# Designs tried in a protein design chat: VH-VL binders against q8ka87r5to149. Part 12

Target 1, 145 residues: q8ka87r5to149
Amino acid sequence: PNKFTVKAQEALQAASMLASSKQNQQIEPEHLLSVMLGDHDNIACQIARKLETPVDTLLSVVDREIDRIPKVTGASATGQYISSDLGKVFDTALKEAEQLKDEYISSEHLFIAMSEAGVKVSKLLKDAGIDRNAILKVLTSFRGS

## First folded at step 1 (VH-VL)

Design U12 (framework fv_ucenprubart)
Fold by ESMFold2-Fast, scan of step 1:
Structure U12 (fold): chain C 145 residues (1-145), chain A 119 residues (1-119), chain B 108 residues (1-108)
Amino acid sequence: as target 1 above (145 residues)
Amino acid sequence: QVQLVQSGAEVKKPGASVKVSCKASGYTFTSSYYMHWVRQAPGQGLEWMGIINPSGGSTWYAQKFQGRVTMTRDTSTSTVYMELSSLRSEDTAVYYCARGGYRLYFDYWGQGTLVTVSS
Amino acid sequence: EIVLTQSPDFQSVTPKEKVTITCRASQSIGSSLHWYQQKPDQSPKLLIKYASQSFSGVPSRFSGSGSGTDFTLTINSLEAEDAATYYCQQSYSTPPLTFGGGTKVEIK
């Protein structure tokens, strides 16, 4: 059984690949947010655009934060880890899904969780006008691409 | 234009089951929208029954209906179904499907399906 | 479960008068309160979302206000087509989502 929808799994895999390309040993919420905002077909990007967030500006700030994450030499010889902050995002997303007895965590739940988990990207998203209430307000009024 | 079209009125005997359909059009059925079911007994207020995620098929039901209600969907026809079993006279009501989200308002509603349980 | 109490249950109003309907929540719900209009033999229609935001196509005479536990729907100048039952709904809790008992507005 999978805890994530296919689209959410694809975003997590892309986040893992991004972290590897940056020689980051841990996958952070910043990596996940970057790939979700950079994917035109991802609901997180669509919601941010609907909220009139300057997505390219927000994405550049997120990418700058990724560049500040320490690089590890020889990282290719070891596996990757889910950071404690990304773990908080997963826990928050799971709580949202569990109330509906939903077996799967969707991209929407991950995006809400990133705004609410109290991690660095949560502050960044809220400063850009993106929080749980703003996300929920646009979910029904937006139809995908 | 978003449209939710429900099946026609039903008359059932106590103890029977009823299955109401709701066909969605005008948007991507498997997007971030959830479908809710809400009923209204004659002259009474609105009562929430449950929710289904058309994308994954996951459901959550109000405690009052747990064990008697089943919600399903067919992605090929963009249709959700609500089946209520062991019908009682108190189940006589108009049943609505309504588009919403996990913790949201309901922006579009079906026209309603009258289910009468008698004799 | 969050309980919503609407008042009054019923009011009969002269055209062009101001109508005020209140909805009180059993606990604080922030601004997660929405208002619906239901005319006889019709489905409900969304009027106001998140306490004060008008849904598309809703006449400007409808407005909402409030936060926390006390919320108000106002019809600034009642028109004949506004005769309906009005319901509040909360989305603060995860399901179950709950509705108020309704307020019936009649034209004199």
Scores: ipSAE 0.007, ipTM 0.505, lowest interface PAE 14.4, mean pLDDT 84

Design U14 (framework fv_ucenprubart)
Fold by ESMFold2-Fast, scan of step 1:
Structure U14 (fold): chain C 145 residues (1-145), chain A 124 residues (1-124), chain B 108 residues (1-108)
Amino acid sequence: as target 1 above (145 residues)
Amino acid sequence: QVQLVQSGAEVKKPGASVKVSCKASGYTFTSSYYMHWVRQAPGQGLEWMGIINPSGGSTWYAQKFQGRVTMTRDTSTSTVYMELSSLRSEDTAVYYCARDYTFYSGRYEYFDYWGQGTLVTVSS
Amino acid sequence: EIVLTQSPDFQSVTPKEKVTITCRASQSIGSSLHWYQQKPDQSPKLLIKYASQSFSGVPSRFSGSGSGTDFTLTINSLEAEDAATYYCQQSYSTPPLTFGGGTKVEIK
C-alpha cells in the first residue's frame, strides 16, 4: 500500500503537532505512540486496553521519554522531518500491511510496526506486554476473523 | 535558497500533448519532499492534479486527469515533468509545480514553495 | 472528497482595516487547514499552516484560527501589498488535496 488511512493520517498530523509543541525538530515514534494511545477512538488504544495494559502508566513512560528528546529553541520550523527511528516504523508498517494484504497503512499496522521495528518504543511496548502476536490476536477479534 | 523554475509558455492545438518541466534547487531533491502539480484556469481557482515522489518515482493523480496525465522525474537534473495529453480548450491554464513536505509515504500536507507557473494555451 | 467553501468571494477594503476570510469544510478536518496568498500574476505563497501556525517570513498581521469545520484567516491591519486572492487548502483526507474557491481582497 502506498497510502495511509484517514485515521493514520490524523495520528501522524497529531504526532507532528505534538513534536512542534515540545520543540522537537524531528518526529519520533514516541510522539506517534503518545497520540495514538491518548486517543480513545484509536484502535491502538483499544487493543492496548483489551490486552489489559495500564494505558495511563504506559503514556506517562512515553511522555517522559519525549521530555528527554533534545529541544530546539525557536518558532515552527519549515524543515520538520521524520526521525530515522520513525522511518524504520514506517518501513515495518508497510511490510505489515502487505503481509495482511491491506491496501492502506492503518493505525493497527503502525502499532504492530512500533512493537517490531526494534526502536525504543518497541522495548516499552514489550515491557508492557504488547508484542506483534498479542496485537494480532486482539486484532483478529476486531476484524471478525 | 529553495527555487522551483518551470519551462516557458506553450501554445497547443486541441488533441495535442504538452510537457511542462520544473527544476528544483536549494534542497535535496530526493529527500522528504514530494512535488505536486496544480493548475489555474484564467480567472479561476486552484485545482490539484497530482503528486510525484522524486525519490522513488511513485505517482498519484486526481481522478479527473486519470488516463491523460503522466508525471515523471529525472534525478540527475533535479527536474519533475508533467505531461497532459488529449488537450481541450478547457485545459488552458497556468500550471504550477509546488513542493510538499511529507511523512515518508503517501501523506500530503501543504505547499511551502511554488514554481513561477507555466501558461498553456489550447486554441482551436 | 472534502469540499471547502470560502466566504466572501470578494472584498474591497480600506487600508488599515481588519479583514476576515472564512473557510468552511464539508466535514471535520481537525486543524489540517492551510492558507495561501496569490498576488496578481504571481504564484501562490504559503501564509499559515495547520490552521494557526505562521510560515517563516510572513508578517505578524496575518493570523489563522479555527478547528473542525470553521476556519478564519485574519489580516489585522490591511496594507496595500495585501491585495491578493486568498485560498484555503485541506490535508485531512488526501488524495485528493482540495482548495477553497478563493477570496479576492482589493484596496479601495
Scores: ipSAE 0.000, ipTM 0.503, lowest interface PAE 12.0, mean pLDDT 83

Design U16 (framework fv_ucenprubart)
Fold by ESMFold2-Fast, scan of step 1:
Structure U16 (fold): chain C 145 residues (1-145), chain A 124 residues (1-124), chain B 108 residues (1-108)
Amino acid sequence: as target 1 above (145 residues)
Amino acid sequence: QVQLVQSGAEVKKPGASVKVSCKASGYTFTSSYYMHWVRQAPGQGLEWMGIINPSGGSTWYAQKFQGRVTMTRDTSTSTVYMELSSLRSEDTAVYYCARTPYRIFLDSYYFDYWGQGTLVTVSS
Amino acid sequence: EIVLTQSPDFQSVTPKEKVTITCRASQSIGSSLHWYQQKPDQSPKLLIKYASQSFSGVPSRFSGSGSGTDFTLTINSLEAEDAATYYCQQSYSTPPLTFGGGTKVEIK
C-alpha cells in the first residue's frame, strides 16, 4: 500500500496546517495525533472513546507537547518537512496495512502505527491504555468479524 | 475560468448573526485549493479571519474570531459559507472569500483569486 | 504574530515616474511575502508572489524584490490604471496570515 485514504490525507493536511500555525517547520506525530483526536468523525477518536479514554485529557497533554516543539521564527526557511519520527510512523503504518491486507493506509493504520512506532506519542497512547491489541479489538467489533 | 461569486449585501442588528456564501466555479472545488475569508472595514486594511479545506471541511480560525466564526462548505454546490455571530458595529466590513493552492505536506498561502466581496452592515 | 509595516502610507505620483513601496517584517520571513493591488470598490488582485515571482497576466512594469525582513514593490513607469492601494502579505507564519497596512498610490 503506497496510497493514503481520503480521510487519512485530510488528517495529514490538517496536521500540516496545525504545524504551520505553531511555527513548526517539521510535521511531528504530535500534530497528527492532535488533529485525529480532535475530529469526532475520525476513527482514532472513536476508538479512543470506545476504550473509555478521557480524550479531552489526552488531547490537552498532546497539545502541551506540541507547545514544546521549537519554533522556526529565527530561520529563513519557508519549506515544511515530515519529521524523522513521523517517517517512522508512516513506515510502521505501511507494515500494519500489509498485515491487515489493506491496499491503502487509512486512519486506523496511522493510529496503530503511532502506538507502535516507538516515538513520544507511542508512550502517551500506551499510558492511556491505547496499544495495537486494544485498537484491533475495537476494529474487529466494527468490521463484524 | 476561475470565478468566486459571493452572496449579496446584508444589514443586521447588533447581537444577530450573518451567513455569507461564496460559490466557486472553473476548477475542481475539492482539489488542491483552500478557501479563506478576509474582511475589510470601510477605509481600513485587510484582516484574515480563517481558512477551510473544501475537501474534508477542516477549519482553522484567527484567534480574534475563535468562538464567533464558523466556516462550512457544500461540495454538491461548490459553495463555502462563513457565519459570524454576536455581531457588533465594528463588524461592519466587506467580507471576501479568496483561495490559496496546496499540495500534500506543502502549502502555499498566496491568494490567487478573490470573490467580489459582500458588504455586511451592523447598525441599530 | 508577524507584523508587516508598509511605507509610505500615501504617495501622489506623476505619470511615467517610478514608484517604490516598502514592506518591513518584524522578523525574518525568507521570501514568503506577496503583493496585492486593490482599486476602489474592487477586490484585491495578486501581483507578485514569493517576493519576486510575477503572477500570470500582470504587466512587466511591476516587480518585487527583497528577502528576510525588507521587501520592495516597484512600478517602473506608472500608468493611470495603477492608481490603487497596495498591500503586502506574509505566509511564513501560517496560520495566521497577516497583511501590511497598505500604501495608497494616486496619479497627479
Scores: ipSAE 0.000, ipTM 0.499, lowest interface PAE 12.5, mean pLDDT 85

Design U18 (framework fv_ucenprubart)
Fold by ESMFold2-Fast, scan of step 1:
Structure U18 (fold): chain C 145 residues (1-145), chain A 123 residues (1-123), chain B 108 residues (1-108)
Amino acid sequence: as target 1 above (145 residues)
Amino acid sequence: QVQLVQSGAEVKKPGASVKVSCKASGYTFTSSYYMHWVRQAPGQGLEWMGIINPSGGSTWYAQKFQGRVTMTRDTSTSTVYMELSSLRSEDTAVYYCARSEYFPRWGYYFDYWGQGTLVTVSS
Amino acid sequence: EIVLTQSPDFQSVTPKEKVTITCRASQSIGSSLHWYQQKPDQSPKLLIKYASQSFSGVPSRFSGSGSGTDFTLTINSLEAEDAATYYCQQSYSTPPLTFGGGTKVEIK
């Protein structure tokens, strides 16, 4: 699959807007995780809650990491692009969607990918008790398989 | 069969608090379902107030009710509570509890509703 | 917040006639729209979920259609028991979940 669900596209757009508001030239996994955890309607937030994760605490840690990303201002600040780490998340999400035989890359694939891509948010999620097996266990109860 | 049974009607003075209960039966209270609260003023439409996960107790409220509403649950009695403080006359409404599934693909819909609790706020 | 506008506000319909109720969203919501029936002094009951999927036990005369911003609830042949107020609800954005203003259907 090379297509995102509407909900996943909106999360990516929100992440882009968050990065811009923070004057970050690159969109990082931290931006995406922040918008996904901050949206109760997002499956990432719902999975974290089901796993009894203190979402507000995790979100605070993620937001603090975003504040550490270098800011770019002035006349030389040009454009916005996807970071190398976010690219790794996308590659991992594509593989997860293919393994689950899903036609689209959805929010759950992005969430699994963030836990597995070996980027900074992967450690934050695992420290909070969220890894691929935990996510899949919750998703199995949702899908019935 | 799934049933949501709410507490009886309440009459309160402005400035008071009210706590409405909703007792669930016919399914596993702490698995697979959220509980929501929705109110309806006399002759008006439906207004969503918030959601609670009976399993972990986590909640999300509509911004309009932030600071005034508190949702809790008691897993031993399969009961959800909604407490609204600093009551005003415009809080006069029928308050409903309503159930939704966990992790719905395109968001929450309410498959079963309680019978409603009329809360009258009058001076 | 996402605003849902229902039309008409009210209609009085002869039994066996077709009833059409529309719901327009202030922004695209995909298929995240649900329909409820509320009879006087009763709680709402789910009729249609995700724009077009009938809930269990709902008579086949009720159907839903639409996507994006424009949605329709149809009652193909109105029965006496269908006198009620009908509400649409969006679940695309939470919080808050929002409802349309309602359409009252009265039988002549």
Scores: ipSAE 0.005, ipTM 0.509, lowest interface PAE 14.7, mean pLDDT 85

Design U20 (framework fv_ucenprubart)
Fold by ESMFold2-Fast, scan of step 1:
Structure U20 (fold): chain C 145 residues (1-145), chain A 125 residues (1-125), chain B 108 residues (1-108)
Amino acid sequence: as target 1 above (145 residues)
Amino acid sequence: QVQLVQSGAEVKKPGASVKVSCKASGYTFTSSYYMHWVRQAPGQGLEWMGIINPSGGSTWYAQKFQGRVTMTRDTSTSTVYMELSSLRSEDTAVYYCARDSPLFRYLTGYYFDYWGQGTLVTVSS
Amino acid sequence: EIVLTQSPDFQSVTPKEKVTITCRASQSIGSSLHWYQQKPDQSPKLLIKYASQSFSGVPSRFSGSGSGTDFTLTINSLEAEDAATYYCQQSYSTPPLTFGGGTKVEIK
């Protein structure tokens, strides 16, 4: 079956579409983070706001990073695939879901993974005050309500 | 380099069982690639039967085949098996194994990047 | 289960002409739609994944588009080796994964 929650699947699909619209051959963590932070119903956005992160400022920085990703068109375009950095995020998210004893990979696991995988967005998130411990502290509040 | 090699054609009587094999090579069999089984009746379209995770052995079957199909694997030989019981004439088909890609599963869902050559199973009296 | 309806069932096309094949889903499936080519007595081969992403080694004359319920496979300029049956497949819902009924393309 599908290992991702419906909300996580929607975010991944939107990230793929965003990458295509930017003519990026690879889907990067930046695409996924942009989609997740831009969706007020996504728990990643809700966690960031609960941490008093300047979400609009962070989103602007992420979108500028996306604009720097090389564009591919014409004969050089051979299709789209997951970047190695996004692959690291997914591997980290699987481990985070297992540690939280969750059956599915959800948006919160992807968000934790982006802060911990050691990719470019990990630095952006930590600079904004978002790391694994901060996310887990807020997540406990959401899961208890 | 990646190859999926299936067992040879079989002729079975109604009510019998058939077990088709699919031997994988050219990649790490127990990495996070799943294996699927898809059949095709003569002159007809493709029908998905189910999926197996070779690493853990977990399976998920199409409702139509629940109770009649069993998928297994042998990690020492890098082989997956599909056994279909209580055979009927409408089970006459070419049976394919097909590999998905773990990285591309993360885009929501499964597509098949490599296919076996197919195994013809004929059910006749 | 999600039903995929392909049209047309069959078309005979002159070489170099444009071929359009449509796949319609019974409910919205986002972009979880893939296209395969199958030649007689051969296994299917992946052409397009996730509605519009070309698989490696696939000629540029093949392209896919669409989202939600309506999807299209286009062959911009038909070559002789393109005579085959084409199938769409959805991966939005599993189990089961489902395929369209197929579209047979022949050279005139």
Scores: ipSAE 0.014, ipTM 0.536, lowest interface PAE 8.2, mean pLDDT 85

Design U22 (framework fv_ucenprubart)
Fold by ESMFold2-Fast, scan of step 1:
Structure U22 (fold): chain C 145 residues (1-145), chain A 122 residues (1-122), chain B 108 residues (1-108)
Amino acid sequence: as target 1 above (145 residues)
Amino acid sequence: QVQLVQSGAEVKKPGASVKVSCKASGYTFTSSYYMHWVRQAPGQGLEWMGIINPSGGSTWYAQKFQGRVTMTRDTSTSTVYMELSSLRSEDTAVYYCATDYWRGSFTYFDYWGQGTLVTVSS
Amino acid sequence: EIVLTQSPDFQSVTPKEKVTITCRASQSIGSSLHWYQQKPDQSPKLLIKYASQSFSGVPSRFSGSGSGTDFTLTINSLEAEDAATYYCQQSYSTPPLTFGGGTKVEIK
């Protein structure tokens, strides 16, 4: 895999903006998951709905976790950066894209990575019935065998 | 494969400016990596200078270099530039461009240029 | 800024010995710590990212561990080609990205 698809880049940009609006200095997997689940055109939202996940309920849980992230103001509010957990998600997404023989890292790779990277959102997704195998089974329906 | 090729060695007098280039290849420049500049004085460690997003042109500089460093890019030639002004003998160093793989982030440096030696002497 | 302190500054090691290099952060940085190898007259090369994840093509004798403030790079059996200076780098608080002072490893 080369780079992110346009849709994945838009999700990352939206996650960055969400983090800024919450005064969070780091972009966390929670921010990325929130914007992906909140976008009905995003494959992650479509996969979750296909799995009959109550997306609004899951989104509410994710947003509550975001509200627990420390807010930064004043002198220490300089800059914005990718959290270590989001970095793990990116690395896992690259491996998932390579395994699926995809040229670009797309939203589905990021979604699979969130379930597999062993970060907080991984537990939230598994508690909601979303794991790698479930995502892959639904994904084949969108791609065609 | 991503490759970063830097301009050649420079010899400058104190008070002059130097502009080092870093040409990227092996990928689409506007969908590419963030580009960092890191320097290393002879026998010393690595010092981060700043970062530029080639897509949007936004920059962030280390406080130590604020007011003396300027980073720019030319998307038509896939080249990033680092200009350092008001040169002092302490600015004698090898200057590296380096990229992180993740768009919109500044995490680690997976590709490095070969380095450009800048010597400041009177 | 986050300060990274490496130890030791220098070590001369017999071939096949285990080498341990430590990096201590002035505040907790989670796992946002990366390791580089720099051989004489060459650019640095990424070895380990996010404390413990090996970069592509890096020999298995290199491993990283740690979290929070204390991190370790281990070379399980030193080879002659491993003579180099090793640097840690944090990405928790950016800007600025910061590096440790380096650890020079020489073969006896």
Scores: ipSAE 0.007, ipTM 0.515, lowest interface PAE 12.2, mean pLDDT 83

Design U23 (framework fv_ucenprubart)
Fold by ESMFold2-Fast, scan of step 1:
Structure U23 (fold): chain C 145 residues (1-145), chain A 123 residues (1-123), chain B 108 residues (1-108)
Amino acid sequence: as target 1 above (145 residues)
Amino acid sequence: QVQLVQSGAEVKKPGASVKVSCKASGYTFTSSYYMHWVRQAPGQGLEWMGIINPSGGSTWYAQKFQGRVTMTRDTSTSTVYMELSSLRSEDTAVYYCARLYEWGLRDYYFDYWGQGTLVTVSS
Amino acid sequence: EIVLTQSPDFQSVTPKEKVTITCRASQSIGSSLHWYQQKPDQSPKLLIKYASQSFSGVPSRFSGSGSGTDFTLTINSLEAEDAATYYCQQSYSTPPLTFGGGTKVEIK
């Protein structure tokens, strides 16, 4: 029973590795957004570019927010887990997938969820012109073309 | 244009490891395409083994091969590798690399395949 | 895991006759089904993507149809070079990516 597509799970794995490299005990939405926007093959990056968002500027802001997350010693690496904010993103993504009648949570559901879950990255995305309606408009054009 | 060229045939003893290579050309290796490994035992059908993203190096393996398979890539040579350890006679098969595009949930198909590498496991 | 069942497993066909191969999915997969041809001692080649779209360079005698759970590959007039094993593959969900068991087509 896998809840995520291969691409979405890849992004989550990359986010976990990024958090570990920054000595962050928890995986935050900032880690996930950074890896998704930094991957030009990820649909989130392609949606942001289609919306004419300055992706490099947004990515630099997200990366600076990651640098502000508290660090822990390597001895507590086995304690790494999902943050409460990332948990809110997952709950929102599940609802988005259900509304679109999708069996799995994909990268686009995670991206919508990050804009709507009411976490710090949600404000960053909305300030950049990225919200649920903007994302869905781009997705409809990709699927309908 | 697009080509996937695999390494030559291998003969191995049970318990050994084998590492097969697949060199890509004719497109940007780290672009929107993933690389999959699929094997075919003599007279049998196609069996999916796993996937690697050449850009980031992330991998996903079929449950049957977990713990025995390792997929890697070298971006400087546009090459992916598949290493299978603890070989058994049942691992005798032709191993293929194949290019696959992913965009969203359901946009996957193998548009180009390598020529295949025969791996024979016998004592 | 989505299971794909192909029928028939084997058929021997006279040249110029119509060949029909079916692929049935264990659950609805929309149009996320693709067909491959594998000739003896060769790698598989993509024939049809998304149930009905011909891949570039594929002869017009090959066509695909279907949606949901039932899919068909048709060869309208069999040629000698069409002797091969044909496989369906679903892209509705991964992991795992799954193939049908194959249909071997021989010329009489």
Scores: ipSAE 0.000, ipTM 0.492, lowest interface PAE 15.0, mean pLDDT 83

Design U3 (framework fv_ucenprubart)
Fold by ESMFold2-Fast, scan of step 1:
Structure U3 (fold): chain C 145 residues (1-145), chain A 123 residues (1-123), chain B 108 residues (1-108)
Amino acid sequence: as target 1 above (145 residues)
Amino acid sequence: QVQLVQSGAEVKKPGASVKVSCKASGYTFTSSYYMAWVRQAPGQGLEWMGLINPSGGSTWYAQKFQGRVTMTRDTSTSTVYMELSSLRSEDTAVYYCARDYYDFWSGYPFDYWGQGTLVTVSS
Amino acid sequence: EIVLTQSPDFQSVTPKEKVTITCQASQSIGSSLLWYQQKPDQSPKLLIKYASQSFSGVPSRFSGSGSGTDFTLTINSLEAEDAATYYCQQSYSTPPLTFGGGTKVEIK
């Protein structure tokens, strides 16, 4: 788990903070996607823009999904966990990093994983024209130049 | 114009701590730029020590300095600090702050550097 | 940790001659390689990013090339002000960030 790049670790920390601010007990892929797309220096945002995705529109959809996540109240509100769905994203990201022969799990691997893990954000991304193939085309161009 | 201005030279005894400052100007301190600390012992090469995100305060330290280095920032003064404790003679070096401008084409280019702060550790 | 090996360690060159410095990575880093120039008693300055892209204000006599594991910095016609130590740095993965050992270039 500690094999994340600094930028990826920062995105995860920001996702944790976002979840807390929304009173969500679990950190969901929606939280991670929101902070990654909201940061124009994050490679996920740069890939989406290169694919000519309307990033602001996609962000609005993701943020609405976050607002629909149940809020935690009372004494149990002090705990915070990685959701099952975010765990699936991490497992998929590790596989993607290995396939690209990368030593660290970076923001691009998390972005690919979100499109492929079969979670709610996977459908949101694919509906927006972002799937593994589209992301890899941009990454191949980036890494090949 | 981007400028990083560091504090002045320090002379310390073994076992002491030193805190070096780096004041940034000419850009938005809390935007997408990070700040790194890199040191250079006399006649030696460059050695990365760690990285701080001024926006959230998150830090990442090289294993070699873990437990001895602390990086902090003050957003009101656009200043980053690097404190190194339990100083040894081999910590004698010029300490640089450097701005990390990450873009997807180039990764972590240190595009602007401070002037350096000489820290001498001797009795 | 990605190890960067520079060669040569030192080169003494007549003005106007071509200088070639190499940097070899212990594993493939794509084009995520930067070059810095450090003149005596000065801070490093960024010369080249992404293996071959010149940073703003860098003279055209400096060029970078390479990909994967083998990279080269070339100074096509050495000027007196180019006497410096040159360092490569990988940006392929985040920390630990690593630098090459440096190549000192001096004028004969």
Scores: ipSAE 0.005, ipTM 0.510, lowest interface PAE 14.0, mean pLDDT 84

Design U5 (framework fv_ucenprubart)
Fold by ESMFold2-Fast, scan of step 1:
Order: sequence, then structure tokens, then C-alpha cells
Structure U5 (fold): chain C 145 residues (1-145), chain A 123 residues (1-123), chain B 108 residues (1-108)
Amino acid sequence: as target 1 above (145 residues)
Amino acid sequence: QVQLVQSGAEVKKPGASVKVSCKASGYTFTSSYYMHWVRQAPGQGLEWMGIINPSGGSTWYAQKFQGRVTMTRDTSTSTVYMELSSLRSEDTAVYYCARELWFGELSYYFDYWGQGTLVTVSS
Amino acid sequence: EIVLTQSPDFQSVTPKEKVTITCRASQSIGSSLHWYQQKPDQSPKLLIKYASQSFSGVPSRFSGSGSGTDFTLTINSLEAEDAATYYCQQSYSTPPLTFGGGTKVEIK
């Protein structure tokens, strides 16, 4: 797969906008996870709810971590970059999509990748009871196979 | 019973704007469904215009329409809107709203369609 | 963008005969191909999703097959109510979603 689904592109765009609103020059996995958990139609929310994870509690923890990301002055700041950690999430998501033989990188691949990439959100998700095996069990029920 | 009910036919002059509505009922408007807009010129095929997530209001438009189409929603009335500006005679078409049932990603097929709204652009 | 080519453009078929409609993609799209039926002055209706999965309430005479670049919609025994234009749609490369040009089926 070499492309993101429209839904994954929407999440990435929203993460970029969130980072800008927080005066963060780099888009972090925290920004992506926050927008995914904040969108009730996102597969991440559906998976978390099926696992009986309190989404609002997890979201508040993620948002607190975003508040700790260094800020830059809005008036003179230019450009925006994908952080090293978000790059690790993308690399992991590509591998997950290939293992599942999926044509695109979708929100479920990004969510699995966030639990497995060994970044800060990976620990937050595991502490909330969300790991790769739990996500895959739920996805199997959603896909009917 | 799922229903998508669209606003009535419109006649517009070149350069005007048109705003078509699509009212949803029979399901949870803000949960697990996206709404798409697809048009069909008289005697021609189907052309995809774009998508809106009724939950968050996020949109994605086909490049051909980028800059002159705007999709919005009102969650209190379970209604989606599609506004097309700078109308030309080539925009004469039946405009459809169509629901996508989200069930894992990669799905993007339309399970229910509105009845269509004819927009005629002529001087 | 991915271009979908349908053939034939038009066919007139005797009742109860088998109808086959083909859709060819300009590049491989896996199984991300869906089929719709549109009767005159009506909205399109979903028939088949993901090349071969029937949508709820669709008569068993409709079936889909294919993968990669070549796809077929089959109507095993044409009924009078099946007179319509049939469209294929891809969801492999989004955006944009793209449709085939349509195949009009008439009863003789």
C-alpha cells in the first residue's frame, strides 16, 4: 500500500490543525491520537468502546501530554513537520497494513501502530488496556472474519 | 427505515450559487456514517463530488470542485448541505446525497441515496 | 485517477436470458469495485459491494466476480424489472471515487 484512506487523511489533517492551534511546530503521535479519540466515528473510538475503555479519560490524559509539548511564537513561526515519533508510527502502520494484506494505510493501521511503535502514546494505550492483540480481536469481529 | 430527503429543484443563472439540502432519518446521523455528494448531468454518468463526516464536520472534495464547493451539516436537524458557487451551464445536473456505511476503512460504497435534486443553470 | 471502462454501452436482451456486464480498471484495484443499478428517473441502488458481496435485499439472480483489473456483473435470468443502467465504482484510490460510464440494459 502507498496511500492513506480518505478517513486516515482526515485524521492527519485534523492532527496538523490541532498542532498548529497548540503552537507546536511538529505533529506528534499525541496530536493524531487526540483527534482520533475525539471523533466518535473514528475506528479508534469504536475499538476503545468495544474494549470498554473510558475514551474521555484516555483523551484527557493524551491532551495533557500535548500541553507539555514545547510551543513556538505564532506570529513569526513558519512551517510544520512530522516528528520523528510520528514517522515511527507511519513506518509501523505500513508494516501492519502489509501484514494484514490491506491495500491502504487506514485509521485501524495507525491505531495499531500507535500501540506498537514504542512511542509515548504506546505506553498510554497499554496502560489503558489497549494493545495490538486487543485491537486485532476487535477488528476481526468488525470485519466478520 | 432509512430515508434521505433532498430539497426541491432549482433554476439558477450562470455565476449564481446553489445550496442543496439532504435530511437524514432512520439512523443515528452522527455515528458511523459519512455522507457523499454525487451528480449526474442529463443523459450522462455519475460524478463524485466529495464527502462530509456529519459527526465532526470534516470534508474532502474532488479536485475538480475544490474552491467552489462547500459541504456542511446541522446536527440538530440531521441535515447535510452542498453549496456550489460560480455556476456554469455544465453544472446542470441531478445532485444526489448518498450514505456510506463505515465498517472498518476501505469501504466507500453507498448503501442509501437521496431522491436527487435537479439544478438547471441557464440564462 | 483510476479510469473504469464498462462494456457494452448498451444491450437489448430477451427476458430470462443471461446478461454479463464488464468493468475494466486502468490499474489493479484488488476487489475494491462496487455495482449500482439505476432505473429511469430514480436514484442508483447498491447491488454488489467489493466485487462479489451481495447487498441486503438484492435478488439472487445478481452476482459479481473478478479482481485486479477485470470485473463482471451477471444477471442470471433477466426480468422485466431489471431494465436499467448499471454502473461500476472503484474505492481503491480515494479521493477521488470514480464511476464507470454505465451500461444500459433494455428488454426486447
Scores: ipSAE 0.005, ipTM 0.528, lowest interface PAE 12.4, mean pLDDT 84

